VH-VL binders against Sulfurtransferase Alvin_2599 (rhd_2599). Designs and how they scored, part 5

Target 1, 107 residues: Sulfurtransferase Alvin_2599 (rhd_2599), of Allochromatium vinosum (d3rpb9)
Amino acid sequence: MVNEIDSESLSQRLADTEDVLLVDIRTPAEIAQGMIPDALQLPMHLIPIRMSEIPKDRDVVIYCRSGARSYQACAYLMQQGYGRVLNLRGGIIAWARHGLPIVAPEG
Key: E = the ipSAE of ESMFold2; O = the ipSAE of OpenDDE; V2 = 0.75 times the mean of E and O plus 0.25 times the DockQ between their complexes.

## First folded at step 1 (VH-VL)

Design n07 (framework fv_navenibart)
Fold by ESMFold2-Fast, scan of step 1:
Structure n07 (fold): chain C 107 residues (1-107), chain A 120 residues (1-120), chain B 107 residues (1-107)
Amino acid sequence: as target 1 above (107 residues)
Amino acid sequence: QVQLVQSGAEVKKPGSSVKVSCKASGYTFTDYYMNWVRQAPGQGLEWIGQINPNSGGTNYNAKFQGRVTITVDKSTTTAYMELSSLRSEDTAVYFCARDWYSGYEAFDIWGQGTTVTVSS
Amino acid sequence: DIQMTQSPSSLSASVGDRVTITCKASQDISNYVAWYQQKPGKAPKFLIYDASNLETGVPDRFSGSGSGTDFTLTISSLQPEDFATYFCQQYYSYPLTFGQGTKLEIK
């Protein structure tokens, strides 16, 4: 089963300065329109090539637009031995609806 | 059941505008981008643009920029595409289509299409 | 713009045949490719996403492969209902672009 976290819970963990890596797996075109601050940009198709950039010793929250594709990515990573991945339920859509920060890449 | 139902066929004169509707049902309308794609008779598919129904933010193919406006009405879960300054080359079937998963512009659900004929 | 070129533009085949349709991108699009089937007078039907993942409900005689610039759709044993036009699409960057289509006809 894939573990999930919602936007408010993630926002609280970040506010509490917990060591969490955010990973944005959306297309480059979507990321160009805005992303969650400090997220690692790792389009889904590059996960098999770049998965070594995902740490195993801290919580990693994977997100996409709505949470559907990142759920699949989490399931794949768990099968590859990444036990600390979580799906952001509702994706960046839910994040934005809660009024949480969105930045331009390099902003 | 997820469905997109489009408005009926239109016959328009050159220089006029057309506004096609796409009514969504069976899913949360604001969770998926809505796209518009056209197909001229016997030709391939051409992407026109997309809208985020939650924010109203749009992305248009540069080819249509300045002539196309995509809008939504969240209360009726309906997307609209308006194309102005119509030419005979705009004669096509116009489709609305939602992203298969939000964040991926592959299209799992399509409207049935609206035929727009531009003639005198 | 990324140009998607399909080959052949049309092909004739018999029921039971193995059919392959190719799609070439003008630049590296990784695996951000979808395939659609379109029958006369109908909207396109979604078949494959991320180059090789079969949409739920699509028969397993359909498969996709490829990455980078070269992609293939294969039908392992053609059925009567498979005679249609097939389109590839890239969703790596805007504007989204489609191949010109491959018409699969009865021999």
Scores: ipSAE 0.006, ipTM 0.597, lowest interface PAE 9.4, mean pLDDT 88

Design n08 (framework fv_navenibart)
Fold by ESMFold2-Fast, scan of step 1:
Structure n08 (fold): chain C 107 residues (1-107), chain A 121 residues (1-121), chain B 107 residues (1-107)
Amino acid sequence: as target 1 above (107 residues)
Amino acid sequence: QVQLVQSGAEVKKPGSSVKVSCKASGYTFTSYYMNWVRQAPGQGLEWIGQINPSGGSTNYNAKFQGRVTITVDKSTTTAYMELSSLRSEDTAVYFCARGYYDFWSGEFDYWGQGTTVTVSS
Amino acid sequence: DIQMTQSPSSLSASVGDRVTITCKASQSISSYVAWYQQKPGKAPKFLIYDASSLESGVPDRFSGSGSGTDFTLTISSLQPEDFATYFCQQSYDTPYTFGQGTKLEIK
């Protein structure tokens, strides 16, 4: 089953400087409108090609707009041997609703 | 309980300005964007602009750029929209609406009751 | 600017009917569509976001669907309190734009 984390819990883990990688799987056009700081930009269609960039030895939080696409991405990654992936429940929408930081992407 | 309470109806002459207020309560004022939307009689909704109450940064619809100013008073948790150089086509109900954080997130989950502004000579 | 076109502009229906309202964007906006309900003399109420996600407290007879340019709001079994005007809105880019509205009237 896919493990999930909500925006408040994720924000707390990041504030505690825990070793967590954020992965944004939205389209480049969506990411251009804003993203969670320091997230790895990895559009969903590229996951099979670029999944080696995702570490297996630390927690990885995958997010999309609302949490639906990233749930499926997490399920796929778990099937491929990535046991430490978590879905951000509610996606970047829920993150924004909580007033949490959004930044313009680097490059 | 989230509430947005707006100031009362205004009747203005062409060429004047109007300033509408929106008092927010029941949530952390600086954690959400405040938007302004108008509706002419019998017509649809038109977005005017928004403000981030935390920093005071604004984003205006180009149709109103140069005539609209959106501000906040954090001490009273109140947002304001001032529209200048009023024309008869500015006759509308003006709404404030709470948006989620960031300029791209335009989902308006709570609305003020509306302020009727009538522009006539 | 992104134009949103609704159809129909009005429709008459009876309690218990299934009603469908359509919204078309002038360009692809992914799933960045919200739906609102407005009753006479009142402010709009937030109904649906991200094209298909129901806001908390909204009855499950309401549903949204679509992606890209074509979006639909459906009420599966119309209730007396559902007679209102419905608006779609794109949240993809500023300026945020609304459809012209669909007035749902009692037969």
Scores: ipSAE 0.005, ipTM 0.598, lowest interface PAE 11.0, mean pLDDT 87

Design n09 (framework fv_navenibart; at its last look DockQ between E and O 0.45; V2 from the best seeds 0.00; counts 0 for: pae E 8.1 > 2)
Fold by ESMFold2, look of step 2:
Structure n09 (fold): chain C 107 residues (1-107), chain A 124 residues (1-124), chain B 107 residues (1-107)
Amino acid sequence: as target 1 above (107 residues)
Amino acid sequence: QVQLVQSGAEVKKPGSSVKVSCKASGGTFSSYAMNWVRQAPGQGLEWIGQIIPIFGTANYNAKFQGRVTITVDKSTTTAYMELSSLRSEDTAVYFCARGDYYESSGYYYGMDVWGQGTTVTVSS
Amino acid sequence: DIQMTQSPSSLSASVGDRVTITCKASQDISNYVAWYQQKPGKAPKFLIYAASSLQSGVPDRFSGSGSGTDFTLTISSLQPEDFATYFCQQSYSTPLTFGQGTKLEIK
C-alpha cells in the first residue's frame, strides 16, 4: 500500500524544519515551468538507474503533476526496499491550489 | 508514427485462458503506460489494467480479481494481457492503449494511441 | 471507484445541429476528463483531454467544458462523419472508468 501525505501536512512538516526530502519526478520541461522549493529533480524514467540518490533512512516525499506518476514511483521504490517513501496526494496541482510556494528551478 | 498492432481473433472455451499481444512500433515502448480495455458486444468500455514498462509494475481493476496478468517484453516492444478462467461474459473486443506520462500521466492526457482490437469469443 | 454517468444514452440529430452530451462524475475529479469518439468496428479516437483541451487534428466543431462533477462535449454543427458513439472517461484515479456511451445517430 503506498503511503500518502497531503499538501497541508507536508507544508507543516517543512515549516517545522523536519528532515524530509522532496523529489520531483516530472520531466525537465515540466520542472522548468515551476517546482516545489528545494526538491531533488529526478525524472521518473531515471529512477531505476538513479534510485541510490534517494536515501532509505529519511522520509522522502515524491511528487509529480497530479500524484499519479509519483504513486507508481513510490510503489516501485517500496518494492526496492524504500520503506519511508510517501506520495504527495494531488501532486503539485494540489500544492498550488493550497496557495503553497512554487519557484523556478535554480541550478 | 506510433502504432499498436494486436494479435488475431481467438475463440475459447469456458474455463480456458487467452493471451493477447500488443506490439508497439514507431516509438519508445518503455516510456509509456500501456492500458488494456475491453468492450463487450454492443456495450461500453471497461478498463482492465495497466503496466508501466520502465518499472515493470502493473495495476489491475479489482473486478478481474486474480484472473488477469499484464506483462511486457521490452526486447520485442510487446505488451501482453492474459485472462484466465474465461466465462461467456468475457466475450469482447480487447484493446491495448497507451498513455504518455513524461509530459503527463496516463491520468492527464488519456489514451492517445489504441490498437486495432482483438476479438475474443468464449463459447461452449 | 468513480462512476461516470453520460446522458443521453442515445440521440438522433440532423446535419448542422448543435449536439450536447453530458457526463457526471460521482465525485469531484477536477478537470481530469477525456472524451473519445468510436465509430462502428473501430478503436476509440481521442478527442478532448483535461475536460476542455482539444487534441491535435480534431475539428474545431468539437469542444469540451466542465470542472468538478459536470462535463459537456459539444459538437457545434453536426456533420455526417460525426455519427459515432461518444465516451467520457475519468483519469483522476484508478480504476480508470468510462461513461456508458452516447450513441449519436444522424437522422
Scores: ipSAE 0.016, ipTM 0.623, lowest interface PAE 8.1, mean pLDDT 87
Fold by OpenDDE, look of step 2:
Structure n09 (fold): chain C 107 residues (1-107), chain A 124 residues (1-124), chain B 107 residues (1-107)
Amino acid sequence: as target 1 above (107 residues)
Amino acid sequence: QVQLVQSGAEVKKPGSSVKVSCKASGGTFSSYAMNWVRQAPGQGLEWIGQIIPIFGTANYNAKFQGRVTITVDKSTTTAYMELSSLRSEDTAVYFCARGDYYESSGYYYGMDVWGQGTTVTVSS
Amino acid sequence: DIQMTQSPSSLSASVGDRVTITCKASQDISNYVAWYQQKPGKAPKFLIYAASSLQSGVPDRFSGSGSGTDFTLTISSLQPEDFATYFCQQSYSTPLTFGQGTKLEIK
């Protein structure tokens, strides 16, 4: 039901300069350890409150640690009328394992 | 302080359904995933599924897909696990357990608070 | 699904002994492993995530180690209250899975 994208595909899309919004739904503590560059930080528990910050007219890739929480977040957003959300399969764990860039969040 | 209190033991016939409750008190509810784990007599632990109360969406072990329904009542901070088409193999102690990493829990990926367990016996 | 193969299934030891329990994952799960202690008729008790105990009241004699596929729980000096069954659990991805358990008995 939830559309997913793997790390390599996501990396390629970003390299092709596609207009994709990344949303990191992990906690600040998790993000402090590293995040995917240019991701919007939106803790999962705030999604029902702040989902208006997530556009409906562009592709949005949501990610968490392993893809489990973000999958649920995508499912929820789909129920809220978001038809262009994708879950990053494997989360930032898979992203890092593929040697893709991780940066410290801006303080 | 934080505790999970589950409903009482159940004795069911094969083919029937059981619904176990798990009430959380003394802490946050919506900021955690509520897991259901069972343990057959003398056996190990088996993850059934979880629900994220803030969304009301559940994630199930495929083994139970189609037979299990996990829900929450946020107003009473209670999680429910309903298992249908019961079989003798479903005889086990069923636990609810708060888990995963969220804002209010600190950095860990374990189940830090468990209910006392609910014994479900399925026999003809 | 990720399988967690725990060993040994049972272990006899004496008070004061150094005890080691191992858990092998069927794939690389980084350090996303939790350990639990369970006593008869009781619910499992969370002990350690990865290499650190984050549970209040867990003695320092309990420690975890490992990354990738091989993980270890160590009790540096076994105490009488430590005789119980121990379980590892991966939190890398769903479905969450546990090791078969290790019953630690008094010699």
Scores: ipSAE 0.063, ipTM 0.755, lowest interface PAE 2.1, mean pLDDT 90
Fold by ESMFold2-Fast, scan of step 1:
Structure n09 (fold): chain C 107 residues (1-107), chain A 124 residues (1-124), chain B 107 residues (1-107)
Amino acid sequence: as target 1 above (107 residues)
Amino acid sequence: QVQLVQSGAEVKKPGSSVKVSCKASGGTFSSYAMNWVRQAPGQGLEWIGQIIPIFGTANYNAKFQGRVTITVDKSTTTAYMELSSLRSEDTAVYFCARGDYYESSGYYYGMDVWGQGTTVTVSS
Amino acid sequence: DIQMTQSPSSLSASVGDRVTITCKASQDISNYVAWYQQKPGKAPKFLIYAASSLQSGVPDRFSGSGSGTDFTLTISSLQPEDFATYFCQQSYSTPLTFGQGTKLEIK
């Protein structure tokens, strides 16, 4: 069962300075278009070889463009023993539609 | 069914700027990437930059950074590319193109709809 | 920047021939490759996405294959309308880059 969080709820948790890691699983080209501030960039196809970068002891919100890819990524990670992953429902598109911050990636 | 219609040909002097428009009609405008690509006479395709209107942030090829600005007007569903400090080597056909990306496919597909092109000639 | 190198730069063929164009990326780009056809005086036409997926409306004589760094476009039985320049393009990372093009000419 994949747990989900919406953009308003996530925005509130970040405003409250809760210990949440954001993970953007889109391609580097998509991330260059704009990303949620402070997200870890981890393209979906690299998850099997880089998943050790994802902590198991805090909430991790995984997002993509609309929430479909990140839903599957969460399902995969849960099967690999990552019990605290959450899918951002509606992805970065819903985030942007709510007027929430989008930044250019650093570098 | 999405169509992209660009502004007409421009002749500019070195050191000036040019602003090319790309009007989208039919289909969704705000959540798709709008790309700008140029092609010098007899040459290949060169990517300039892109914007997703709903994000409001443009990103550029470093070759053009500082000389190019990509913007959108959501009310007229029009994207713009402005290139400043024009040089003779900027003579090219400039295309706008929609980047097709669907989450269900898991891919950035590339550019599925193209404008007809705008010829920009830089001459003294 | 990711460099895309096509071979050959030009190719002469006859109607009915099987034609193969190759494209090599300077680094692993998974399957984030598109192929385009361009006729003189026209904008490029989108043919293939995700290395092997045919765009709707494109004849099934066109096919793509490959992953990682090596990609191929094949036209199984060349038709008169296929004489054009073909470009590969990577969309994995910015700047988006194209191959130099392969000009397909009448023999």
Scores: ipSAE 0.452, ipTM 0.853, lowest interface PAE 2.4, mean pLDDT 89
ESMFold2 (binder alone), look of step 2: mean pLDDT 89; pTM 0.930

Design n10 (framework fv_navenibart)
Fold by ESMFold2-Fast, scan of step 1:
Formats: sequence, structure tokens, C-alpha cells
Structure n10 (fold): chain C 107 residues (1-107), chain A 120 residues (1-120), chain B 107 residues (1-107)
Amino acid sequence: as target 1 above (107 residues)
Amino acid sequence: QVQLVQSGAEVKKPGSSVKVSCKASGYTFSSYWMNWVRQAPGQGLEWIGQIYPGDSDTNYNAKFQGRVTITVDKSTTTAYMELSSLRSEDTAVYFCARESYGYDWYFDVWGQGTTVTVSS
Amino acid sequence: DIQMTQSPSSLSASVGDRVTITCKASQSISSYVAWYQQKPGKAPKFLIYAASSLQSGVPDRFSGSGSGTDFTLTISSLQPEDFATYFCQQYYSYPLTFGQGTKLEIK
């Protein structure tokens, strides 16, 4: 049920300037070590109270460290009516291992 | 200064469960992944799984699916690995190991190991 | 799963010898390899990460090289304290996997 996208496919969509929102659901301490550029920082435990920040009219790629927790987050959001969420398969681990850019957070 | 101290040796019967502890000190416990690795007598190292204490996010090796549970107690800075339905093949030394801070995820600090013997 | 295969499984050498241990991944893992040393009755000790980056405090007689599928650990001039078992580990993808180990024995 949960749609997934891999790091190479996501990187291509971003390079093609597609309107995709990235959401990083890791802890603030993990995000401080680096994140995918332009990702919305939304720790997993805050999703139930901050999910209104997630749009329903564009693709939203949710990621965590390995893809396991973000898979659960996507399933939860789909139950809440968010039909355009995708899990980043392999998480920021796979992203980094493909040599893709990681940046310091803004703050 | 950074230390991981594990619980003592266990002797268990087949079919029982074992819960090994790993007490961390000298660093910010909630900011580092904690891994569990085992080693059967005379054999190599086998990764069991990991936990991030900050939010209890876990990743498990599928080989142990349905048998392993990794948890933390942040108030005592302790990680736990519980393995159920024990078999003789589970006889091993079990290690906890801290993953490095950055994106090169090597195991920079290891516990001393806990010997678990499964015998009838 | 990525299988890590070490060669040789055991090696007998003398103090002062150059020792080479190899590690082969079943698929390309870029440079995401770590090396560990384990002495009898002790936990493993980290030596090298990213295939070639030596940990501070590890003697410079140790070196690592390789990328893709083939990796090498070299000890340029073996010392008595170097007799141990050596393990490679890939951290490219889950599950994390180790080589079977190479036991370095005194000749």
C-alpha cells in the first residue's frame, strides 16, 4: 500500500524541478548531523499535531534514517487522508551512500 | 570515559528468552545509534539490529525477525536486547556497540560482551 | 543481503612480515567498509572506516584500500600485538554484514 521511491529516482525528480516536498521525520539531534536540502523538519512524534503542514495536492516524500520508520509514517498519513505521500526507500542512509547532497539545517 | 558495560553471563534452556543489558556512560545517550552484534564460538560477527534512543526507532536483521526486541531506558542510559525462542545455535557472545556520530557508520565503542549459553 | 568474503580464513606470519588481508563484497558498496581487530576474549576494536581512513591512535603500519567490491587491509611490519582476528564490515546497506574473519597466527 505504501508507495516508495528510491534515492536515484528522487534525485532525478528534484533535478527535473518537480514540485516535491521532502519531510525529514528524524529527531532534532539526527537532523543536526545533516539533512537532505530543503526538507521540512517534522520529527515523527509530532506528526499527529503538525500534519496540517503536509500538503495534499503535491507529492510528499517522507524519509527517516533507514526507511523503516518513515514507512510507518506514510501508512499513518494515508489513514488520515494524505494520499500523495511516498516513502524514501533506504532513507538518508541510501541517499548518502549514493553520494547525494546533505546539508546542515537552517538553525 | 565513554563506556558500554554489559550484564553478566547467562545459561538458558532451549525455548526460553534472554534479556541482555548495555549501560552507556560518558556521552549523550539519545544522540547515537546503539547496535547489537553476536559471535558464536569460533565464528564471525553477526549483526542483530539497532536502536536510536532518542525516539526508539529500530532496525532489525530479518534473520532474527519475530524473535528479537531491542529497547532502551533513557533514565538509566541503558539499552536492552531480548531474544526469545532460544536454540542451541543462539549460544554466542552478544555485544552492544555504539555507532559513530557522522554518516560513516562504524562501531567506535563496544561493550565487553555477554556470554549466552543455550543448553539442555 | 551483501555477503562479505575474506581471504585467507587464516594466515601464519612472523614478526616483521608484511601481511595482506582481502575482503570481497557480493555487490558494489563504494567505500563503505570498516575494519576491526579482535583479540581472544575481547570485544572487537575499530581500526579503519571508509575503506582507508585510519582511526586516531591506530599505528600507521595499518592501512586500508579499495573501492567497489574489493578491499584490502595491510600491516606493513607485523608486531607481536597484531596477532588477532580481523573482520571487514560493510555499512552500505541493511542488514549490516561482516566478513567471516581472518585469523592471524604466529608462525
Scores: ipSAE 0.059, ipTM 0.728, lowest interface PAE 5.2, mean pLDDT 90

Design n11 (framework fv_navenibart)
Fold by ESMFold2-Fast, scan of step 1:
Structure n11 (fold): chain C 107 residues (1-107), chain A 121 residues (1-121), chain B 107 residues (1-107)
Amino acid sequence: as target 1 above (107 residues)
Amino acid sequence: QVQLVQSGAEVKKPGSSVKVSCKASGGTFSNYAMNWVRQAPGQGLEWIGQIIPIFDTANYNAKFQGRVTITVDKSTTTAYMELSSLRSEDTAVYFCARSEGYSYGWDFDYWGQGTTVTVSS
Amino acid sequence: DIQMTQSPSSLSASVGDRVTITCKASQSISSYVAWYQQKPGKAPKFLIYAASSLQSGVPDRFSGSGSGTDFTLTISSLQPEDFATYFCQQYDSYPYTFGQGTKLEIK
């Protein structure tokens, strides 16, 4: 049911400048320690209130620390009519372990 | 300070059902998942299932699917686990365990004290 | 289901000893491993998450390592309060599964 993408596949899509929105659903404290560049910051508890910020006409990759929370977020969003969400398998932990870019959030 | 307080011990007949409660206090209600784990006498831990209140979603171990229902009453911040068609093999201590889902995945950071359920004729 | 196998099932040690407990997953689970301590008649206590991250308030004599299928919990200098049963848990996929436990007893 939930489609997933791994860190290497996602980094390739971003390198190809494909139209992909990244959504970071971690806590503000976690995000302050580093995030994937250009991700929309949308803490998980705000998804039911702010899900209208997620587009339905482009691929949206949802990520968290390890991929577990974002898997459930993707399942929920699919039930709400968001058919183009993908879970980042392994989350930002796997992303970092592959040496991929992490930035401080804009202040 | 987070505290999980479970209901008291139960003695049940085979074929009946049991409903165990777990009341959460402290912390943020919307920022957790509640898990249920059991431990048979002298045995290890076995995950039964979880509920994620913010998404109104429950996930179950297939071993218990069809017999277990996990629910939450958001107004009292209380999670429930109901297990039906009880067998002697269901005799165990049942724990609720909360994950601070927004911080570090679904690892179980706070536990209730446990509820002993004995199934005997 | 992912099977978690701990070794040894029990061990005896003295205060001040270095103790190592291992946990093997039946398939790769990246770093999605937590470790718990359980004393007789008590609920488990959370020690480590993401294979190597120490939970707040846990003494730094506890450490975890590993990735993929092989994981280790180490207590660098055993204290009297450390005699307990230790469990590993995978949270890579449903259902979540635990190792059978390692009972650490005083010599």
Scores: ipSAE 0.033, ipTM 0.667, lowest interface PAE 6.1, mean pLDDT 85

Design n12 (framework fv_navenibart)
Fold by ESMFold2-Fast, scan of step 1:
Structure n12 (fold): chain C 107 residues (1-107), chain A 119 residues (1-119), chain B 107 residues (1-107)
Amino acid sequence: as target 1 above (107 residues)
Amino acid sequence: QVQLVQSGAEVKKPGSSVKVSCKASGYTFTDYWMNWVRQAPGQGLEWIGQIDPSDSYTNYNAKFQGRVTITVDKSTTTAYMELSSLRSEDTAVYFCARHYEYGSWFDYWGQGTTVTVSS
Amino acid sequence: DIQMTQSPSSLSASVGDRVTITCKASQDISNYVAWYQQKPGKAPKFLIYAASSLQSGVPDRFSGSGSGTDFTLTISSLQPEDFATYFCQQYNSYPLTFGQGTKLEIK
């Protein structure tokens, strides 16, 4: 039921300048250690309250540390009517292991 | 019926460590984060940290960073909090409490474990 | 850290009274507030989340309101079993923080 995308495929879509929103649902302490560039910071526990910040008219890739929490977040959002969410399989761990860009958050 | 059952009271000397357990039953252990919260006598509640049982990811309050370790044993559906380098100020009732990952409010709590640190 | 300050620290009331407890956050936390009831020697009991959402099984005489920095817990007609200490908690950011508590005593 939950659609997934891996790090290589996501990296290719970003390189092709496709309109994709990245959402980092990890804790602020995790995000402080590094995040995927341009990701919206939306800690998992705030999703029920802040989900209106997630657009329904474009692809949204949701990620966490390993892909487990973001899989559940995608399932929840799909039940709430967000049909264009995708889970980043393997999370930021797999992203980093592929040598893909990680930045410090602003501030 | 959801239950969180904690280990019994502990009396410890300054400089030692304590390990408190919290056995969960009545729900899918890996669907809920487990948190530890303490309450000193006559004082308010203080959040210590949390663990996601599905991947053992931990997040600690900076005040306890370096002294606290939270772990889980999925086979026994038990969470543990170990606090080291104990001081008299660590005398408190320690609670485990769960939350569903889409909100850090605690719907079920353990009964509490009294930890007394005295010379 | 976000500081949560409750007022009053203690109040005396009679059965049937309307009781109001306030909670102030040191910065804007939207509606990310939960309320708990604690009786002597017991663990806290969950009452309200998202400032105003009542937990199933909690009597409807309990209600919450507020957004931003100012929050209120109201008991519309106090019952004998309601004498307890009440705590607010923010979950807008880590570390999670609680108010100091408001002790509700019988007159």
Scores: ipSAE 0.006, ipTM 0.612, lowest interface PAE 9.8, mean pLDDT 88

Design r01 (framework fv_romlusevimab)
Fold by ESMFold2-Fast, scan of step 1:
Structure r01 (fold): chain C 107 residues (1-107), chain A 122 residues (1-122), chain B 108 residues (1-108)
Amino acid sequence: as target 1 above (107 residues)
Amino acid sequence: QVQLVQSGSELKKPGASVKVSCKASGYTFTSYAMNWVRQAPGQGLEWMGWINTNTGNPTYAQGFTGRFVFSLDTSVSTASLQISSLKAEDTAVYYCARDLYYDSSGYSFDYWGQGTTVTVSS
Amino acid sequence: SYVLTQPPSVSVAPGKTARITCGGNNIGSKSVHWYQQKPGQAPVLVIYDDSDRPSGIPERFSGSNSGNTATLTISGVEAGDEADYYCQVWDSSSDHYVFGGGTKLTVL
């Protein structure tokens, strides 16, 4: 079963300076519109090629726009032996709705 | 927390101009797009367009080009709507409303200004 | 142009369930948002993305969206729920937001 975390819980973990990696799996065009600060940019279609960049020894929160694509990505990664991936429920949309910080990548 | 505070009511004659302001507070102004919505007396909500708060680029719905101008002053977190050559049909309450990204692409409006009533009569 | 159709009014007794519909061609493929507007006040977002509630909105409010009809459901209706309700979608073919005509909910 894919483990999920909501925006409020994730925000609290980041505020507590926990060692969490954020991974944004949206398209480059979507990421250019804004992203959660410090997220690793890893478009979904590249996950099978670049998954070695995802650590297995710390919590990794995968997010997309609404949480649907990242749920699938987490399920795939779990099949590949990544036991510490979590889906951000509601994606960056829910994150933004909670008034949480979004940054534009430097152009 | 998050607030959008609009300027006060306006009573104008046909042919005049009006400028409605919307001052944002409690969040990073440039991280969320600003939309404008009109509501004529006794009528429903009508979307007028949006402005990208990061770039300042406005997008207008069909029917709201020419006489309507969206602008920003990011130094004071304020969006403005100017209507020129006012007509009786412009009589309405005008709302500003925040969108989730600084780019409007189908998200909802999570916070609204209180509305500014513009009355055009002679 | 894409059109959203709402009934102009719905009446419900206190404590009963109100259902407000929003009709649109293949609306189930779109994300529907719902706003509550009380007399003399600005609209308030009550449901987003078909069925999600913003923080502070009571669990009595729920939404669904399938086929050609989206529905806002308000269970255990209270007098304070009396308002106009508007549905909204983004229409990608015209690149603009579309509002329904609004439904006046009367609690009698």
Scores: ipSAE 0.006, ipTM 0.591, lowest interface PAE 11.1, mean pLDDT 87

